VH-VL binders against Protein ULTRAPETALA 1 (ULT1). Designs and how they scored, part 25

Target 1, 237 residues: Protein ULTRAPETALA 1 (ULT1), of Arabidopsis thaliana (Mouse-ear cress) (q8gza8)
Amino acid sequence: MANNEGEMQCGSMLFKQEELQEMSGVNVGGDYVEVMCGCTSHRYGDAVARLRVFPTGDLEITCECTPGCDEDKLTPAAFEKHSGRETARKWKNNVWVIIGGEKVPLSKTVLLKYYNESSKKCSRSNRSQGAKVCHRDEFVGCNDCGKERRFRLRSRDECRLHHNAMGDPNWKCSDFPYDKITCEEEEERGSRKVYRGCTRSPSCKGCTSCVCFGCELCRFSECTCQTCVDFTSNVKA
Short names: E, the ipSAE of ESMFold2; O, the ipSAE of OpenDDE; V2, 0.75 times the mean of E and O plus 0.25 times the DockQ between their complexes.

## First folded at step 11 (VH-VL; framework fv_polzastobart)

Design U6 (from T3 with heavy chain K59E N61Y V102I, light chain Y96L; at its last look DockQ between E and O 0.26; V2 from the best seeds 0.00; counts 0 for: pae E 4.2 > 2)
Fold by OpenDDE, look of step 11:
Structure U6 (fold): chain C 237 residues (1-237), chain A 124 residues (1-124), chain B 107 residues (1-107)
Amino acid sequence: as target 1 above (237 residues)
Amino acid sequence: QITLKESGPTLVKPTQTLTLTCTFSGFSLSTSGVGVSWIRQPPGKALEWLALIYWDYDEYYNPSLKSRLTVTKDTSKNQVVLTMTNMDPVDTATYYCAHLPIEDDSGYYPFDYWGQGTLVTVSS
Amino acid sequence: DIQMTQSPSSLSTSVGDRVTITCRASQGISNYLAWYQQKPGKAPKLLIYAASTLQSGVASRFSGSGSGTDFTFTISSLQPEDVATYFCQQYDSYPLTFGQGTKLEIK
């Protein structure tokens, strides 16, 4: 069981200073790099926001600079939509950052480095019959029946359930709320497991709703897992 | 392997509502970035895009037909349903559903997998 | 709406010949252009996406080029199995739109 302790790369190590020096609104966080970003609508003009880049490949956009935006955490795709663009989804090209005073699409920047790496890992895993590690598709074994049960991780509550299940060495099917799954139910076929879940892309609505940027399990305020504790401690520093 | 299959009536009367179901396998609409689209093709004519639904329930419609079109999904059944109201003989066409893959480094994809299509004839 | 205009509407060539089909967009669509092959009674098959990227499993004799408004699809050496109608499609903006098609036949 290789404890891939993913070395939480400090935000300062995500990009070279030289790579970021010409970007506007650079803020190096504990585990992310933040930059000013925007999206242009021909109808509505420029929507301006902050883009956070995580070593996991996650991208988070906060619309604090956009009037009327009530959402604190958006995917790039959601932000693109929010900007009022009537174009097909192409956030990599439509979302821009300011470099040297010019608007540069994300696709032409180094900021997608980790996103692309993450995506490639997911795509390669889809090609290989190997266990696709999907962030939104986790399984926990039942201690009563031995069957692996799927956690979809599509909501904060689902993430919490999964987290609790992972933390409970005696977890069983009956611990699902509302008897969602019982030990009498058949285990999901392996062939279906590969086609479900999240590729951990920034477009994942479920992943972005999870407070666990940088945590493989979950990040809750009350979470006591070492990864979350470390993450929280580093963010406060 | 990704497969899609259109099902529904092959004959519809004028003014009636067409309901087509796309049943697919090899992918899930619970997967982020995935979409399913409807396209039609009148006999001997060009392809016309009708509607698209993504994993996050975001829907897009051809503006020329928007008032007549509704697309819904049942992720648990791996189905996408297209409803088109007030059918006319001009709506006679082969109707296709198609898969949109997750975006890659190049951006969002066109339709990489198609159903075989179903011919819908609108006639009195 | 973005209009896609293909040229020619029909083409008859010999086996082994180079085939060129053009597609023009009414406005700039960057490289968000796809080429499809449709054989009679069959669904379209994706050949090229992102204007020039070959879809997996597609023969290398097929290629695409262009950006902005003008795009070209090429078959380097026409094969008998290439008899089909070819369509371009833009996916830059909604509504998604297709060209009128080019019917390719062998003499």
Scores: ipSAE 0.023, ipTM 0.615, lowest interface PAE 4.0, mean pLDDT 82
Fold by ESMFold2, look of step 11:
Structure U6 (fold): chain C 237 residues (1-237), chain A 124 residues (1-124), chain B 107 residues (1-107)
Amino acid sequence: as target 1 above (237 residues)
Amino acid sequence: QITLKESGPTLVKPTQTLTLTCTFSGFSLSTSGVGVSWIRQPPGKALEWLALIYWDYDEYYNPSLKSRLTVTKDTSKNQVVLTMTNMDPVDTATYYCAHLPIEDDSGYYPFDYWGQGTLVTVSS
Amino acid sequence: DIQMTQSPSSLSTSVGDRVTITCRASQGISNYLAWYQQKPGKAPKLLIYAASTLQSGVASRFSGSGSGTDFTFTISSLQPEDVATYFCQQYDSYPLTFGQGTKLEIK
């Protein structure tokens, strides 16, 4: 039987349905979300097109602003210019979508989420690029059945959830924070890899082992508090 | 840190074509939202904007000079080139290149870093 | 084209005094206005953008206000190193245009 689980990206994973509510022209493709968009000039009125949003942060506009327009792909800036807008380049403010019957600038919508994330990640990658600590997901064992459950360690919130679970000596499958499960759910099967810990600072002040963020980033909002002491004392690694 | 420097001829004859190169460091024109602009200042006069090129090759020109101006870039060399045709003595000015910062989701910016400028004299 | 008109064209005042320079746009430009300082033989230096936002590394004695067509630049307490020409620039519409400048001198 073929699994639908693969690395193929799906447009429906880009935004929650409620984030797209009342937007005009929403189509969800295999690897994009498409919406109706436009740009207005006082001389020519509305230029209307379709905006595609990709997980890479790429933005593509297909324009139907005039009969015979056959440009398949424009950037938002090129679309703003093509529309005859009189201002300087300000496409985030001048390109709009329709939400609830009203024109809303892209800058005030969720549609720029991936574009903004790609831009900010590029900027931040040049600040400090020492050795990066990368950590695989971790497993917490149930006190009742001994089954292990996978914890994601990809954000500070997720690391907090794992820390709290490791600090609970009576943790059980019903305490799993990502879904309501019981000991009856089957355990994930596969070869377990050796825990690597923090390669840059093995004696981290607040933790005996570091996950995901390295020792300088393993502090939580209460790092010098009872929570961090409990985490350290409950980890055997 | 961000620096820009203009280079090219300082003397040209009327009707000749001027080619100026802006060489920069501390940023890349492959970075989303970044641009480089050319601005000139005739002796004793106000600054005059000439042209702007963005990381995505989008180009903007002062309409009064557009027929005479071309701006191009070479991202691998960190260079932007201005070409201005049919030079006239009134085009004598100090020519600057300037950095246009990375745009963000809520803001647009003017020029934050400028080159030192190069004086171009047009005389027969 | 949007014309930018500054006043005064020059002014002379004493160290420690408050300095005020006005810039008027020929049509509305929202808050897309910058202020620059230019010393003789040097390139312009950005002081203020978005009409009122201080550029990083610029002294807090510099400030700006206004929107639409009327804008004001202020030095709260003039220092000797502030002797320069100051000018505004709109970045609402192409072509980008600059004011003619205000020469600031110490008496």
Scores: ipSAE 0.287, ipTM 0.675, lowest interface PAE 4.2, mean pLDDT 76
ESMFold2 (binder alone), look of step 11: mean pLDDT 91; pTM 0.933

## First folded at step 12 (VH-VL; framework fv_polzastobart)

Design V1 (from S1 with heavy chain P101Y Y102V; at its last look DockQ between E and O 0.27; V2 from the best seeds 0.00; counts 0 for: pae E 7.0 > 2)
Fold by ESMFold2, look of step 12:
Structure V1 (fold): chain C 237 residues (1-237), chain A 124 residues (1-124), chain B 107 residues (1-107)
Amino acid sequence: as target 1 above (237 residues)
Amino acid sequence: QITLKESGPTLVKPTQTLTLTCTFSGFSLSTSGVGVSWIRQPPGKALEWLALIYWDDDKYNNPSLKSRLTVTKDTSKNQVVLTMTNMDPVDTATYYCAHSYVEDDSGYYPFDYWGQGTLVTVSS
Amino acid sequence: DIQMTQSPSSLSTSVGDRVTITCRASQGISNYLAWYQQKPGKAPKLLIYAASTLQSGVASRFSGSGSGTDFTFTISSLQPEDVATYFCQQYDSYPLTFGQGTKLEIK
């Protein structure tokens, strides 16, 4: 993995306040948003738990009677099975949250935004070849000191931050969006930089390795730079 | 492009343990949403689902055979293994492995790619 | 367990005729139903999933409909190569279960 402990997106950037409005049990953490969730079994009734949503697209569920540490975390599918739900695996439809006093399936909520962005996009024939789409970290150099700062490219929002930084010819360490830093902060260790992305080229196929020409995740229709204009006019229009 | 192939013994004696291997290509069990199932069909009879294993190691067995079945995977070898204990002549069937997929917005997909099958005969 | 009951168990009809096969689930399964074709000595081939969605590469003369407990499979104009046994399968709940099959013959 290229990701590092302590380098995280703030939980408050994950969702707008109106997107979380009326949800039960909302708790905004340092790198996650947490909400009350549940799954219903006709045999066992409601299993109630807490769902944590991460910018990586990871989802973690801690059951009501389970210790609240990471070692006890469940995936949504594991929680569905643990709840004794009789149906086949359909956790997006069977795990619910409370919005305005009503049970709402995860599939109908904004909470899957990051999971869906990291998930595969398939035609009928390619669905079996799908994988969680992710982008290796990329680095932006400071115009003042030359130090490189790591940008996570796991979501469209994170890719936008990197794209904006690359488009700024005067970008400095103080412009780093994830933390307040200066040129005095140490650069990441060289061993961790081996995970930086590949050379940008027309032949790069996707965002799982680097910022590439043609990648939808890393191009923005509202941006005026020539790279995004070319991409939008050629493939997204 | 997706292919599956069953391999293992074609003749097994009663009470012995059957081990079948499904070797596949064109997909990986490390890929989110992917699952592999075992299904059998006795000669001239209906299909019977046996077991399913997903990419995240989540497993489901047919309850009627629950203690007899073990399904495991080796993602690095692109293999899924079915172990079935205490074989009986009634277990004589063609055994298939099949690919399936869970899509985020439409749920589980049924068996879209099947192996050619292997006939296992249980006889003294 | 959800029992899947197909009707008829066998059917003999002429080339060009419309063929209808029904499948009934012992409890509601929404639209989590598939139809398979199986020719002698071969593995099943998926034709239809989600009750009505045609699998890629399958001829357009095949169709399906229904939801809940009552499902219908139709061949709009029977062709000689359609001689096979057809199975429905529910994938709403474990264990996954198949119908007994409908053997389709010409003449």
Scores: ipSAE 0.013, ipTM 0.511, lowest interface PAE 7.0, mean pLDDT 76
Fold by OpenDDE, look of step 12:
Structure V1 (fold): chain C 237 residues (1-237), chain A 124 residues (1-124), chain B 107 residues (1-107)
Amino acid sequence: as target 1 above (237 residues)
Amino acid sequence: QITLKESGPTLVKPTQTLTLTCTFSGFSLSTSGVGVSWIRQPPGKALEWLALIYWDDDKYNNPSLKSRLTVTKDTSKNQVVLTMTNMDPVDTATYYCAHSYVEDDSGYYPFDYWGQGTLVTVSS
Amino acid sequence: DIQMTQSPSSLSTSVGDRVTITCRASQGISNYLAWYQQKPGKAPKLLIYAASTLQSGVASRFSGSGSGTDFTFTISSLQPEDVATYFCQQYDSYPLTFGQGTKLEIK
């Protein structure tokens, strides 16, 4: 099992300078790359905005279409809609950045390099009334019963418990601090009804802020794993 | 196999409201990217798109008929419902529902599966 | 709204002949164009999408080309079962719109 220790990529490591040099409005943040973007409506003209690209694959758009626009942290799809463009949902083609003075669709740029469908599934599920919040639950296998047990990630302490469990190769149901998790079958069946995974997005309500993009175990800023420690040290430097 | 079937009244009086139901199988409106549209065709005439509803409950109506159209879905029943108010003889047509798919918000696949259609006649 | 204009409105040809139908959009729609076949009393059947991609299970004698505003649908060798009305449809922007159709008959 190749420990794909995802290298903590700071914003400066997301893209090569040569890849961004011709793009307009480039700002390299600590954990993102920002560029000027826009969307053209036949009715309303160009809506200008700022696109942030995260190592997690998340895309966030802050709209600057008009003075006083308060739309922030939009998805590209939401921005497309906000721009007034009534298209058949093709934001990758409709949202553009300026490269060398020309409008270039996102689909033709390197900016979607980290974009993954998994991030979309979680964001869209939150809008549907019935979609279970998938980003608040993770699972760890019990070494006694072999069943996957649900961990809630709603607080820093819960995140820490999950992190510790993931770090323990001999973790078992009885190791859960509240003694609420057992190897009983009824609890296991309940756990199967929820989706796995957290996108680890900075906007995730089920997670505390994680400074480590590369650490799959980290859900909080105080993570002591080597990857997170290294990342934090490099960001402060 | 994907199948769609239109159901509802085949005769409507002028000024009344038409309600059509599309029942489908082989796919789910809980699946990301899935859309269901309503299209109509007057006898011997061209096709006219009416409305589209996506898995995430995003909806689009033909602007020419926007005030008259409502589209809803029941994901648990695999159904999409079209409501059209103030029916007129000019609205006499075969009404179809059709499946479409958006891939990763980058591409739109057109109507790859259709219902058989239901003829709706508007007459006094 | 994007208007789709097909040409010709009707066509009568012989078996084995090459058939060409054109569709023009009132504005650029990239390659977001589909072609449908509709037989009498039946629902439309998707033949081509993305202007030139053949739908699965469709005969290879059907093809499409074009981008932007001008598109062409071709049947390389007309067969008796190809008697139908053909429609183009843009899905670039809402509202989705169809051409007026081309009725194809055999002499």
Scores: ipSAE 0.156, ipTM 0.657, lowest interface PAE 3.2, mean pLDDT 82
ESMFold2 (binder alone), look of step 12: mean pLDDT 92; pTM 0.939

Design V2 (from S1 with heavy chain P101L; at its last look DockQ between E and O 0.20; V2 from the best seeds 0.00; counts 0 for: pae E 7.2 > 2, placed apart)
Fold by ESMFold2, look of step 12:
Structure V2 (fold): chain C 237 residues (1-237), chain A 124 residues (1-124), chain B 107 residues (1-107)
Amino acid sequence: as target 1 above (237 residues)
Amino acid sequence: QITLKESGPTLVKPTQTLTLTCTFSGFSLSTSGVGVSWIRQPPGKALEWLALIYWDDDKYNNPSLKSRLTVTKDTSKNQVVLTMTNMDPVDTATYYCAHSLYEDDSGYYPFDYWGQGTLVTVSS
Amino acid sequence: DIQMTQSPSSLSTSVGDRVTITCRASQGISNYLAWYQQKPGKAPKLLIYAASTLQSGVASRFSGSGSGTDFTFTISSLQPEDVATYFCQQYDSYPLTFGQGTKLEIK
């Protein structure tokens, strides 16, 4: 059952029908999908509301049944606070929807698809330094011990450290800024990861020395090395 | 480089209202995830968190002082203002403002940049 | 409110010694625990967050461990510049709360 029909950004185009199956309170609007949601506190129980998901990535919550539910449209974080849950802001995990009779955190649902997509565009806003980026692990050889050291490339700081390590012909394990790694033979490394996407072959055109240049969050605007310049220009292609 | 600086009166009489301004540079309160807190420290004693304001105007006050505290921001001036009513000698402390980050997936990060602090003395 | 209790309140040790400071939360806070260093007349400096993650630019002799209610801060080899007061802070729940501090001095 549909709410209203609309021409532009129709709600029925936001999600496949199977993505919304068993989800409680689904209403497909002209330019949004609406579902029942809630947040639980130990003191006040469940605060129940309606979550609207827009193709722009906007998320709006209107509270229905908690004392003070006359609130205007709320962001998920404001709803988390409104519900009386006093934990620090963790709304992706604390706001839930009902799927198959079970409370499921938003972080485990498809409902964040457009929110996450909007966050990736970054066209006009500064991003926080800890922006989430999915990268393969990379390894850099130590000039002292010959071991390879693991870089997970999950934050801008780690990407910068990897970039600097790749550019230093005399890089050593002791140059690793966290001082948690030594060149001692007995020190164990974490699990190894194989490069994804290509091998180290002369014929592999997709592999580069700077794996992180595939996303805007890893670019080092202040770096003028030719590798950064080349791949910054290539990313805009 | 992120810097913060507290400004306002250093001597306040009991019952007066204190207004402190945090002026900062190197970040903007229009940036998603950015927050500014006020924290105070009585001489030789523990830190006490007072209030937090986020980029999206979401606000949190310490419940023990909630009716006395107002935090506001002026994003265009890079300022956050703390107003604290009905000052008492027990409120004598160094007042700090501090930067923090919130990420949707990781949650709140603790205070990574602090102002130098300003000592506010409450006495007649 | 979550009460944070540190021990000891003060400690005097020698350069090169291992220093340990503990912090106990009155209820579970998972790993949402930070450690700060504060020198007299200065603002606190963040050393460790998420109980065990070292802040960028902080020396490797500092470390943290623990989860739930019991946390430990360690300086593996005390240096003269480490003389300061150290605070823990929980950031699991509002109000954000700090330990009372541990004053560290060199004999």
Scores: ipSAE 0.013, ipTM 0.506, lowest interface PAE 7.2, mean pLDDT 73
Fold by OpenDDE, look of step 12:
Structure V2 (fold): chain C 237 residues (1-237), chain A 124 residues (1-124), chain B 107 residues (1-107)
Amino acid sequence: as target 1 above (237 residues)
Amino acid sequence: QITLKESGPTLVKPTQTLTLTCTFSGFSLSTSGVGVSWIRQPPGKALEWLALIYWDDDKYNNPSLKSRLTVTKDTSKNQVVLTMTNMDPVDTATYYCAHSLYEDDSGYYPFDYWGQGTLVTVSS
Amino acid sequence: DIQMTQSPSSLSTSVGDRVTITCRASQGISNYLAWYQQKPGKAPKLLIYAASTLQSGVASRFSGSGSGTDFTFTISSLQPEDVATYFCQQYDSYPLTFGQGTKLEIK
C-alpha cells in the first residue's frame, strides 16, 4: 500500500486557512496564494488587482483596474505607480487587501510574512553612517584592532564565514580562516564604509541564493542559526 | 566614497534645451534601492526637486515641470542625464544631482550625497 | 503638493546659544523629514533624517524632533562653524519639497 503522501501543494502551506478566511478573492495555487488587492489614488480612485504571494517572498500583481488592462506580473511598487498614486513608493501601506469588507494595508496583513522575512533590512543604525550597500562584499570589525575587514561573499562557504563572524561578538582578524589577515595590516579601503547586510530582495543581483529568508545575516541555504532553522521549519510545516 | 559631479553647459539661451549629466562613483544604479535625483536652487532661493530615477528605471518628475523634464540613466557609465526643454531666465539656478537609497519599509531616504552643483545661466 | 514652511526665515544669535528652527508640513508626513545644512557656495549637507536620526559624522549638538506636521531642528550650543542656511525637506510624497530655508548668523 503505497502511502500516497499527497504532495502538499506549496501554496497551501504558506498561510493557515484561518489567516486567509476573511480575505477577499483568495485562491490557493500550487506554489502561491492569490488575493484581491488594490490601490487608492486620490485622483483616479481604486485600482483593483490580484496579488500573488510566493514562498520565495516574491509578490506579483496582475492589474484589473480597467477592462483591457494588460499589466501583468507587476511589482507592488509598479502597481502603486500604475494606480496613479504619486507617493514615495510606500506600497506596503498603499496597497491594500479586503479583509472582512475593509481595506487593510499589506503592512498590516500576514501576506508580507515571507517578504519581510526575506527583506529584513539591516539596522538603520548602520545606514546613518552613510555606508554603501554592499551585497557581495561585507565588512566586519576586528575586536582587537578595530579595523574593518573585508569578507567576500562569492560562494556559499564565504557567506558562511561571514555569517559566523557576524555571530561572534569577539571576532578578530586572527579568526579569519583563509586570508591570514593580521591586525598589523592596513585597513582595507578604510574609506569604503559598507552598510552591513543585504536587503535580500529577490531582485538583488549581488546576493547569493538563500532559501532562508528569516535570517538577515545568512546568504546560504544551510544556515544553522536559530532564526534560519525556525524559518525553514515553519515553511515546511 | 560616493561622489557625484554635474556637467553640462553653464550658459543656455532662452527656449533652448538644457542637458546635464551627473557622473557618479562609489555606487551603482544597478544596486537595488539606489536613486539619483536632480535638484536646483536659484540664487538666494530655496531648493527645488526636479526629477528622480531609480535603479529599476522607474522615474518621477516634478509635476510643475513634468512636460519639460526627462531623466535617463546609463548604468554602464554611472551616469544620469537630465534634459529640460524650453529654458527661460527663471530657470537660472545651480543644478545638483544627489544620491538616495530607497528601502521598502521606510520609503525613500533623503539625499545623503550631493554633487558640487553647476550654475546654469539662461540669458540671451 | 506638500508645502513646507520654515520659521524663522532668518536668525541671529550668539555663540553657545541654543538655536531652534521649526518646519511645518501642509499635511501629515509621518517622520519622512530631513534637515540640511548649506554653507555659502556649497551643496546641502544632510544632518538629520527620519525627523530625528542624526546622520553619520554630524555633531551631536544637532538634533531633530517631531512627527506628522510639526518638526523642530535644534542646535544645543551654536558654534561659529554652524553659520549656514538650514532647510527641511519632506520625502513622504512626490514631488519632494523643501522648506524656504533659515539663514543662521552669529551676532
Scores: ipSAE 0.485, ipTM 0.782, lowest interface PAE 1.5, mean pLDDT 83
ESMFold2 (binder alone), look of step 12: mean pLDDT 92; pTM 0.942

